# Ledger of designs, part 2: VHH binders against q9ft69r177to353

Target 1, 177 residues: q9ft69r177to353
Amino acid sequence: LSTWVAHKDCLVLAATGSGKSLCFQIPALLTGKVVVVISPLISLMHDQCLKLSRHKVSACFLGSGQLDNCIEEKAMQGMYQIIYVCPETVVRLIKPLQKLAKTHGIALFAIDEAHCVSKWGHDFRPHYRKLSVLRENFCASNLEFLEYDVPIMALTATATVNVQEDILESLHLSKET
Below, E stands for the ipSAE of ESMFold2; O stands for the ipSAE of OpenDDE; V2 stands for 0.75 times the mean of E and O plus 0.25 times the DockQ between their complexes.

## First folded at step 1 (VHH)

Design a7 (framework vhh_7uia_1; at its last look DockQ between E and O 0.81; V2 from the best seeds 0.00; counts 0 for: pae E 10.0 > 2)
Fold by OpenDDE, look of step 2:
Structure a7 (fold): chain B 177 residues (1-177), chain A 121 residues (1-121)
Amino acid sequence: as target 1 above (177 residues)
Amino acid sequence: QLQLVETGGGLVKPGGSLRLSCVVSGFTFSHYAMAWVRQAPGKELEWVSSISDSGGRTYYEDSVKGRFTISTDNAKNTLYLQMSSLKPEDTAVYYCARYSRDWGYTSFDYWGQGTQVTVSS
């Protein structure tokens, strides 16, 4: 949270069930801005949305299996505090997300299961290798309305040193991370 | 006056089958999407399956794909979950839930009381 407050990227290593989700939920609650969470599985995103709803936090997931055909438009209009999205979908939504960042603000990009970017990891997912577009398209140098880069938080339960390095490199996170 | 009532739970051996039913009152399926969710002891709520308001679209959690089938009978105002090839890890309280239209089908506005499913040798 300290790094987020400082508008810096960070890598969070935390075991499953450790409450790592709070790391990206709190920013949404404190700032009133939207948090976008990249997650690899629809089932996980669905579970998180249900969990958050019980706590009166508005959340949605974007991707296959969505029942509301208008949910994407609603999300991009700032109707949800937290937006879960699969990596392939977030890549497609870069421009709409930039508009969201301008109109409502994005407090944080959280990349859950970040180890998926690495072939050294146990669950490599090719689409995660495209997520560098987040750092590339949501920086103050590219978006004039941003005073600071939108922070990126990478989260993983387990990662070897090699996997950690791959995460930092692949996502183009700050070297100071 | 809206009510969801689950039935059909019980004790079954691994590899067995169960059929859960959820009788709804106070609304019709044609207007709402429905879901089954489950919660195992000491674990978080887990989405299992969803069916669209028309019944034309069904979705499943990966762990139950090929084993579970969600369906509706509008004439009976009943939601079903046919479970086959049951595993011990399927042990949980199973809830019938209605998706909230106000929230864009991202959350549930009504739940049943749940029915216990126990898979044990």
Scores: ipSAE 0.666, ipTM 0.836, lowest interface PAE 0.7, mean pLDDT 93
Fold by ESMFold2-Fast, scan of step 1:
Structure a7 (fold): chain B 177 residues (1-177), chain A 121 residues (1-121)
Amino acid sequence: as target 1 above (177 residues)
Amino acid sequence: QLQLVETGGGLVKPGGSLRLSCVVSGFTFSHYAMAWVRQAPGKELEWVSSISDSGGRTYYEDSVKGRFTISTDNAKNTLYLQMSSLKPEDTAVYYCARYSRDWGYTSFDYWGQGTQVTVSS
């Protein structure tokens, strides 16, 4: 997406489908840096990893559905180009992710199903509102090794004006043009 | 050289039960995590259930939790999926798959031929 290439935050309105995986693959492949994807459901993360594996992209998911007891350590050591996590898990991993950003780089935080932050939506999930910590903990003003804030991409299939505004405000996304 | 062979699919009525079996050969079964993956007509592959190489940990897609049970029989080199309370939306080709250790259990390196499950509504 042009917004990611410009190192800007973006809100993407995307119907459910295979096109979303390109938003994650391209940044990872072009930069050699890690893309972190926040998703609400283990099954969605697993399904997305299945799609990515067909394209030979190294990906993993973190959460209760993972069979590899060492996966979090491997992921935080930079073994995977794309890391899928649920909101609760990514909040717990802030400090290891800061180390990962320093050692390997983080190209993008992608927040899938971003409408889940909004109390105006039909699928509100409280843990999504905690994702504001991503901007707070991965900005250039707080981490001197960063030239710019790590971009945040919010993706959702449904977003009224109220939901869009709530996404931007709750996730602390930049409104710069 | 490796082979995964599924059996047990068929036509059942809503609320019915089926047990799928996957007999593996060419590798040490207990050294690999295994999964069941399904594909409904015109849809993408969807993960259904996983079992660790020890058989001690199992995971399920939310819509099948409480209805499906994954298990292994190491002596028979066989993976099972016991399906109960079947619904029309469970209609799909079901694939037995072996997790790739190289990909951190996020992808599969070997697949069965698939077995058709049709839930008649």
Scores: ipSAE 0.013, ipTM 0.412, lowest interface PAE 7.2, mean pLDDT 79
Fold by ESMFold2, look of step 2:
Structure a7 (fold): chain B 177 residues (1-177), chain A 121 residues (1-121)
Amino acid sequence: as target 1 above (177 residues)
Amino acid sequence: QLQLVETGGGLVKPGGSLRLSCVVSGFTFSHYAMAWVRQAPGKELEWVSSISDSGGRTYYEDSVKGRFTISTDNAKNTLYLQMSSLKPEDTAVYYCARYSRDWGYTSFDYWGQGTQVTVSS
């Protein structure tokens, strides 16, 4: 988490898995900027939003499971502190998210279950390979209003060394943490 | 006054079926998305299923997909959860809940009292 405060990417590994979601929730609360969380399963996004609503944190999810078509518009207007999104949906939303970064700021992108990017991992998901577009489209060289690249936080409960290296390479993450 | 009242819970053997009902009053039922949320003993609340305000879109938690069916009857102001192939891990208090339109369908503004479902030999 200290690497996010220094505006650098990081990879979070948790042997027990406890506290993993806190790593991206605290930056949203501390900065007042939006955190975008990429998650592989609609049920996981629903469960996280349910937990956050009990603590009165404004959060939403975007994807095929979203019941209200207006929520995407509200999210892009900066109304939610945390936005959960499927991998395929975030790719579609790159341009609106660039506008959100300009108007309200994006503190970081959190890629949950990051091992899904690796064919070496136990749960490969092809849409995760497309997430390198986040680095490409939210770096200071591509967006003149940014002083810093938007940090990318990759999170997984388990990963072998090969999977860890594949995560860093495939997502174009800084190797400094 | 706004009310949500669940019925239909009970004791059932593994593999059995139940249909839960939630009768609503005090709001225009067809204008709100609804959900079933459950809480097993000693566990946190767990989202089970949701249905859109139009009734045309339904969503299910992975472990219940194919076994549970959410539906509505607007004429009766009633939300249903048809539960089939019940397992002991489905044992919980089941709540119907109304999504808040002002919180992006990630918050619930009204809850029922809950109905107990117990799946045991």
Scores: ipSAE 0.006, ipTM 0.402, lowest interface PAE 9.4, mean pLDDT 76
ESMFold2 (binder alone), look of step 2: mean pLDDT 84; pTM 0.859
ESMFold2, look of step 4: ipSAE 0.006; ipTM 0.375
ESMFold2 (binder alone), look of step 4: mean pLDDT 84; pTM 0.858
OpenDDE, look of step 4: ipSAE 0.594; ipTM 0.813

Design a8 (framework vhh_7uia_1)
Fold by ESMFold2-Fast, scan of step 1:
Structure a8 (fold): chain B 177 residues (1-177), chain A 122 residues (1-122)
Amino acid sequence: as target 1 above (177 residues)
Amino acid sequence: QLQLVETGGGLVKPGGSLRLSCVVSGFTFSSYWMAWVRQAPGKELEWVSSIKQSGSETYYEDSVKGRFTISTDNAKNTLYLQMSSLKPEDTAVYYCAREDLYYDSSGYFDYWGQGTQVTVSS
């Protein structure tokens, strides 16, 4: 794995099949706060929840394919250590997530398959561009109860300079010198 | 044979309105997200809007929010883009596109229509 760190934010270059679950579990375990993972793949989210549950890590997924309508409410009340969510669903949940950040804390927003923010070509997903609202709505200057900005971790298997620049700009991640 | 066929383009004056239609065939329309993508002369492709097959979620490029409305008629396998308050900057070829179920296999948009020209001029 390689990481690009910009203050609290980072871009992780992760090959297919790498151990990404540790990137989500460690912040949750160290802080006692919730980790929110944005993923486009419903089947992958379900599989990850089952795997984490077997290792005694409380996890759920939100969005299409969730059969229990009460899970979203329980998640927003801090019942789960790791919340997997589709991009379109997390945009809808901004206000409940702000309350979750106030009551239990959010340690990390992890954006899986972050190369989907690249505007040109067939890998582009417009829903990923809306994830800039995470930076806009979870910074200390916007929410008085936050001591620090909620960090954003972007993960991608592709590592071209142009893709990396698109990720940093589209998600409002940047480094200062 | 998979086909997406756009109609409804034309010449309009600034402030005018147009409705684009896209009739699809060869796949189960209601199983896919659908999108409108445009290309102005000498520019790159620009995503305009997307709609979930249930109609429950729609997304728009910031420059068209409040002016364009995307909708579907699943019984007719037809996607629409209602455009209002048109500006010269909206001049482009507009494409109907089907969104990939999984982007990592083939890319974000896997099938495109032929395009329909929209010209906004005096």
Scores: ipSAE 0.000, ipTM 0.138, lowest interface PAE 14.7, mean pLDDT 73

Design a9 (framework vhh_7uia_1)
Fold by ESMFold2-Fast, scan of step 1:
Structure a9 (fold): chain B 177 residues (1-177), chain A 121 residues (1-121)
Amino acid sequence: as target 1 above (177 residues)
Amino acid sequence: QLQLVETGGGLVKPGGSLRLSCVVSGFTFSTYGMAWVRQAPGKELEWVSSISYSGSNTYYEDSVKGRFTISTDNAKNTLYLQMSSLKPEDTAVYYCAKDQFWEGLSYMDVWGQGTQVTVSS
């Protein structure tokens, strides 16, 4: 693992298959607050769900493939410690997430497969560039009940310097320590 | 008061069969998927099988495919795991879990108490 820290935000370069899910699981366990994980709808290994269940951490998925309308409502009411969500859906849920941050607290936004934001990456996805809305809408300057900006963690297995810079710029992170 | 209670475990010889049952209270099967997971002595938790909320899709760990069958009885609010051609390596405590299943993604957020399966001569 390599870690890059900028203004409480970080970019994590995590080796393939090596514990990168612990980077977001630990904040949920330490704070008791909700962690929101943005994913490009790639199937997660059952091992990830088993690890969360073993630690008594509740988790759910929100997206167009979820046919149970109650799950989204329960998640926004703080019933799940880790919420997996696709980029399209998280943009729609900004206002409910602001309420969740006020009532239960959001410890972290984790952007998995962050290389998808970059045109120079192998798997560019346009909806990832809309994730700048997380910084814009979860700043202490915009939400008076927040003591500090909600941290953003970008995770990717590999990235060239150009991909790293594009990630930082597109998500409104900075490489200054 | 969500509760899952597993039964049906026991001692069997290699090649034998067992049927595990999980009685569910506090929620309805048609709303959520269900899963079986197991833990062998001194080993990590291992996912075994899942069934979708509709009952239309079933999924299995590779080592149990063709030997185990997951099913539900909605009228009895009960989940089953029919196990055949049992092997010593199937020895474990078996748990049922409420599973938020979507297109191959599983999130297990409520667990049962477990039932012991021992495969030995």
Scores: ipSAE 0.000, ipTM 0.163, lowest interface PAE 12.4, mean pLDDT 72

Design b1 (framework vhh_8pnl_2)
Fold by ESMFold2-Fast, scan of step 1:
Structure b1 (fold): chain B 177 residues (1-177), chain A 117 residues (1-117)
Amino acid sequence: as target 1 above (177 residues)
Amino acid sequence: QGQLVESGGGLVQPGGSLRLSCADAGFTFSSYAMAWYRQAPGKERELVARITSGGSTNYADFVKGRFTISRDNAKSTLYLQMNSLKPEDTAMYYCAAEYRGSWYDYWGQGTRVTVSA
């Protein structure tokens, strides 16, 4: 199912979509903290929220496809266990997410379809490269209330060594304990 | 594989004191940062106090000066000394364990604190 590549961060090679969803649900359920999932597809985020709702996990999505303007404010106030967000939107929400991390805690940033950061991948997306701001803005050295960096989990179905290396480097994933 | 058990909750009058305990059963207690969270009726769970494996403490503004978090690694037990209790402190109190570099936290089942005349 999954391989722990870094001691505090990880890269998950998962061929099936159902396997990926467990990587988000388990941390949220075990910690009571929020899991933030970055995904490139609004339709996929919407479908995942509906699926999680059936399992009584509170979830929402944020982005240009969200029709309820109040959802973003409620999410930043800790009303949802899992928040799906597109790369463009998460970059805009850094400051509200820092407040959320202080008040409720963020267990994990999960970057779905992480191969999108790689120029060696067939679906390169420039906005994915900006996700390095997650490490930069959610590390213990920059936020006094954090004892440890917020973990980053990168997920992709299949990746060559070159794509895996690009993911680790572009997202500033740590291999230290 | 980790389990936490809270105790010490109860009914107390405003201005009273309570001491909560959290016992570890199933992991290396001394390696974990420990925290107390609370959840009042109709509200979300919020951080009350946290203590690192090295003993450094942090407190939410609403309890500073009134609550004291401490740990006893030899007994694998976490404590929360609550003084000058107020009705707004009424909540379920939860113990949590956080491991450095891990996205796993362990939670207890909670102990109820009611502050009422």
Scores: ipSAE 0.000, ipTM 0.105, lowest interface PAE 17.9, mean pLDDT 74

Design b10 (framework vhh_8pnl_2)
Fold by ESMFold2-Fast, scan of step 1:
Structure b10 (fold): chain B 177 residues (1-177), chain A 118 residues (1-118)
Amino acid sequence: as target 1 above (177 residues)
Amino acid sequence: QGQLVESGGGLVQPGGSLRLSCADAGFTFSNYEMAWYRQAPGKERELVARITSGGYTNYADFVKGRFTISRDNAKSTLYLQMNSLKPEDTAMYYCAKFSDYEGWIDYWGQGTRVTVSA
């Protein structure tokens, strides 16, 4: 919770239960800003959107499996509290997301299944490595001062020390106060 | 680790009913979100119905009003009551157990076949 309020990054190790949805809902409700969730599979994103709709949270998913071409434009206009995207799609949407951050605000980038960034992990996915562009484009780390500094939350169920270190390094997660 | 075992599939006439069961040999059934998926030949698996650990349910539009998902935590068993069956409901039905991360499937059953035809 302090991570979201203080604009700090975090790595979350979740053992059990449905508490992960609260990690996305609470920042959106507390800030009134959009939460962007990077997730590996379109079917999982669809399932999450259905779940959030039952709790009256406006949510959508973006990717090749989205049948309504207008949803992407509506999402980039701030019409959804939680936006699910796959890594390939979020990389394509960097510029619209920068506009969204300036106009409505982005409270959080949540990187689900963050172990996918590690070559030592059981489910390495090359496109996860490209997610470093979130840090490069949404904070002051690129030598140009950006007015929108967005925290990054990485989530994974189980990770060895090597995988945890890969996650922190590859995603450029910050420990600074 | 655990094993999901589906049963209750079979051949049924259009308009008929079937009740599917999924027994979880795992120890912590009550803590997990559960779902029924189906897959017709040549198609991808699609979500049919989902139930949370707290008992909240959600249904695909194509089955809403006809199917009912339920769970019995004392028996570690998931159910799908299928009424008013249509030929397009013909598929292999899979029980799914979600991981500690919502939206991620930890374990799949081997499936039970449902055929709706004459």
Scores: ipSAE 0.000, ipTM 0.116, lowest interface PAE 17.5, mean pLDDT 73

Design b2 (framework vhh_8pnl_2)
Fold by ESMFold2-Fast, scan of step 1:
Structure b2 (fold): chain B 177 residues (1-177), chain A 118 residues (1-118)
Amino acid sequence: as target 1 above (177 residues)
Amino acid sequence: QGQLVESGGGLVQPGGSLRLSCADAGSIFSIYAMAWYRQAPGKERELVARISSGGSTNYADFVKGRFTISRDNAKSTLYLQMNSLKPEDTAMYYCAARDYWGEPYDYWGQGTRVTVSA
């Protein structure tokens, strides 16, 4: 099963390859605020943008392989409802994303394939552990224009206890949120 | 969706060896998770071996120690080295690709036939 709740962190466990990504696309369509999706692979981001364009949803991807040099600037100015971004690039964009949150609002950070943060998981990616900066830099206590922390949704196909706990700890999510 | 092209299938005697190749025309081969599946007549496709973008491998119990999966990212080619072949290895062998580790696989080839008989 997949689940989403506004202004609450969550960890979503879903069967491998079964459309778990739908649970983060819906918030963008319903809130009118930006959803930022962190993904490990360029091809996955590209394919998702193509699917969304067929449904008239404005989406882009940021990172290596993006041919339009102006897309990053347009994304940070609120032109896209869904922004797909690799972990390395989102870490670089923290300050522009804070401005985006103030001007247009960020509904959700969705961390796809979140098991990549765990050495106990399928495919460990060291840059995923740097994603703790999202919680650190988008908390209401540090940014007066936010009423609550920007929610983080972690999505993964794995259900092992070690991987789940590593995800929650590494991304600063709580079982209570 | 890209087209994967398998080659290297053929007829071999029991105990023989065969090397299958899978060429990907896609520019992103190096980030794919890749797998070999097989299907005997009247049976479902079953996983034989998989390899991550980083080179980690996983094998079905019935081929462990006999088959070796490998990749050459510079040549955008996946390989399956098959040793000590048995009649029960007779099947169509399919190359599959996914842009992350997991299932189901998103891209499939048309298959190459392997027949093991005397």
Scores: ipSAE 0.000, ipTM 0.136, lowest interface PAE 14.6, mean pLDDT 74

Design b3 (framework vhh_8pnl_2)
Fold by ESMFold2-Fast, scan of step 1:
Structure b3 (fold): chain B 177 residues (1-177), chain A 118 residues (1-118)
Amino acid sequence: as target 1 above (177 residues)
Amino acid sequence: QGQLVESGGGLVQPGGSLRLSCADAGFTFSDYAMAWYRQAPGKERELVARIYSGGSTNYADFVKGRFTISRDNAKSTLYLQMNSLKPEDTAMYYCATDLEWYSGLDYWGQGTRVTVSA
């Protein structure tokens, strides 16, 4: 496990299956606030939701199925402790998420498979670069309201220095001075 | 291990019809939204139509009224009925789970070619 911490944002380097999910499950349980997990795989998100349900943690995923709007509305009303969401979907939910941050609180945005932002990485995906809007819309340094100031955690397996630098720069994560 | 296999492409004259099929082998079809994409020579891949697990549908403006997407969950098969075909519909057509794409997974098909020419 390697962790990069800079002004409450962090980059977590950990092998697949090493318990990365605990990095966001624990903050949700300890704070009682919502954790939003951005992931590219709906099948993986669905599997995680089922596992969390067995442990009495309310979780949902957004971005598929005919129930998307109903589940989405409930999620934006604070009914789920952990919300899994695709990059494309989270971008369109910025305004509802800002209201959720004010009413219930958002403890963390966790960006899983963060290497997808990098053209130097194996699985580059253009929609991941749009995730910079999370920093633009949920940081006190860019906004005057502290209720929008939400930390961002980027998670990936092993990544080269170039990929790590691309992650920090593309997602506008805070750096140590 | 998900695999999607497209079929039904071919050569047709303008105004003709084709029905594309996409068979899912290796994961639970009914849990996923499914989509058809196309890529014409020299252009980027674009969304044509999507269908959610409950049956609701979205269409790109350039195919509305001409194409119909449908699914058969019992057969784990996705369909695209294409009517009133135009030369500008010429492209490779791909079936996909309606996920943000992840290149390490086998959730995209290899494509089926549609050529509309006199």
Scores: ipSAE 0.000, ipTM 0.128, lowest interface PAE 15.0, mean pLDDT 71

Design b4 (framework vhh_8pnl_2)
Fold by ESMFold2-Fast, scan of step 1:
Structure b4 (fold): chain B 177 residues (1-177), chain A 118 residues (1-118)
Amino acid sequence: as target 1 above (177 residues)
Amino acid sequence: QGQLVESGGGLVQPGGSLRLSCADAGRTFSSYVMAWYRQAPGKERELVARITSGGDTNYADFVKGRFTISRDNAKSTLYLQMNSLKPEDTAMYYCAAHFYDDSLYEYWGQGTRVTVSA
């Protein structure tokens, strides 16, 4: 495993697997604030929610295949410590998430499979490019109730320089002068 | 982009076995959730089995104990081992890959025909 940190943001190089769940649990437990995990794979999010529930960590996923029509409202009211969400859904929920950040706090946006933002890969996903709105809408300069920018953690198994640079630039994690 | 290509279908007698393969020419195989679907004559397409990139599997009740889904990420190939085949298993079998949504699949194969006849 490898990590890279630029001030409050972090790029984590990690193989797909269970070890990533601690990256989400620890910030939630330490701050008492919500962690939002953006993932392209709803089946993986469901499996993670079941695993976390066994350890008494309140978690939910938002997306297709969710049978609870009220779960989105419950999540935005702070009922879950960890919220799994796909890119399309998180973009739609920017305003409710800003309210959640004001009322309960958001500790972290974790972008799983962050290589999907890369124009250099065959698995490029246009919706991942829209995740730049997280930095744009959750920075302290734009929201007076935030003392600090909400940190963004990008996670990927990719080790290529081009993919890493694309992740940093596209998600606004790069601070070039 | 690469396309999913199924193979291994054919005619088999009840109680027989077949192994289906799905080759992905694309570079994204290892990160996708892969699935096998089937569509019987006059029926809607239904999920048979699903496998995550990490190897976690899920099966429809009607195939549990008879079918086994597996993947080889190094070869970008998905498999379905079908044992104890029944006439009710007669269908076109489709390989699918998804990454955004469990109701939407990014890539579909053309299908391979499985006929189980007495």
Scores: ipSAE 0.000, ipTM 0.137, lowest interface PAE 14.8, mean pLDDT 74

Design b5 (framework vhh_8pnl_2)
Fold by ESMFold2-Fast, scan of step 1:
Structure b5 (fold): chain B 177 residues (1-177), chain A 119 residues (1-119)
Amino acid sequence: as target 1 above (177 residues)
Amino acid sequence: QGQLVESGGGLVQPGGSLRLSCADAGSTFSSYDMAWYRQAPGKERELVARIYSGGSTNYADFVKGRFTISRDNAKSTLYLQMNSLKPEDTAMYYCAVKYPEWRTGYDYWGQGTRVTVSA
């Protein structure tokens, strides 16, 4: 695994099928805070929730494929250790997530399949570029208008130099020497 | 270890303008998020504006539309352009850099530059 660290943020290069789900489970279990995972596909999020439930980790997914309207309310009340959301939905939920961070705490925003931010990648998704709002709204816990200092972890299986640079720039991850 | 040096403060009338500068002697300026804070007499330090390493900016509601934060990475200098100044803007202004927690574990502050807005 190659890891790029900038401030509290990081970019993780992890092969498909590796133990990357532990990157979400461990922070949630150690801090008692919620981990929010941004993923591009509802079916992938649903499959991950089923796998986590078998291992006694409370998880849900939020998006247009979620038919139970009570799940979003329960998630924002801190009832799930891991919350999977699509990019469109997380942008809509910034204000409820700020409240969740106040009441229960958010340990991590994990951006899965982060290569989707890059026009140089094979699976570019425009909504991923809006995820910069996470850093803008959840940085610096000791600042009055930026109430929380939530780390961002970007994960992708592989990325060229151009894709890596695009990920760092688009998600506002700082470059470190 | 870099040293931050603020300058550009002074006395101005309400409605006036000032441009603050913060020079970073010897640090890897372009790699870090930077911010302007202020501390008014009798009050706690508060964040005024932030600029990320990628160039995006964020502002406190009480300065939106009046203040502009910018950086010149080639000169290792951070700026705060302050327009339409109000008496409530009177404070000592500090620039800060956010170092990686795994290196230093703290935000770095300069000595500040004083801004006084009075008739």
Scores: ipSAE 0.000, ipTM 0.097, lowest interface PAE 21.6, mean pLDDT 72

Design b6 (framework vhh_8pnl_2)
Fold by ESMFold2-Fast, scan of step 1:
Structure b6 (fold): chain B 177 residues (1-177), chain A 119 residues (1-119)
Amino acid sequence: as target 1 above (177 residues)
Amino acid sequence: QGQLVESGGGLVQPGGSLRLSCADAGFTFSYYAMAWYRQAPGKERELVARITRGGSTNYADFVKGRFTISRDNAKSTLYLQMNSLKPEDTAMYYCATYDEGFLSYRDYWGQGTRVTVSA
């Protein structure tokens, strides 16, 4: 997390049950800005929101059809400190997220289960490859209101050399951001 | 893995113009800062011009005011417009990715295109 605090991207090796929620809570509390967490499963996102609510941190998840009519709008208005979203949903929310970055600020894009970008394992998910749009659309070169690129934190419990290389390449992680 | 393909080189007289192109044949062009390098006979390879992902440009002193680098991300193509060519510009010209400090940086190079400036 020291890498993120210094406005740098990072790859975090985090075993299941290792207290991942702290990786998201600390940046949100430290900056007062929103943390966006990309996760592959709605059930996993829901479990994380329940854990955060026990610590009195405002959190929501997006992507369920019935919740989009109010939760998504509230989230894009900055009403939640931590927003969980699946890859498919975050791609369609790029423009609302740019407005959120301008109004409230986005402290971090955290990509959970980042091994899902890797073609070297059985967990490969094609939509994870599309997450390169986060760097493309949230860099200071493209958005005049940003002083620096929005940091990206990739988290995975599975990290062979091939998986690590694929994560770094696919997500365009930067040591200067 | 990526591959870059240059085109547009040729023989021109002093004072002439050429436009070089570099096409992406296997990687995501829009994610990389790009550069043009050249290597003249018997000399070391040198940076000619570079362009960031956002379109900001930087030029070597010996080409400022004569050469223009540009990119078209929709076509995955990098360009070098060369005006007022001099015999000293005779070289093999290469396009390449430029390292802006990304941990994911990959060193992609083209095969080169020859530019000869002589009467």
Scores: ipSAE 0.000, ipTM 0.173, lowest interface PAE 14.3, mean pLDDT 77

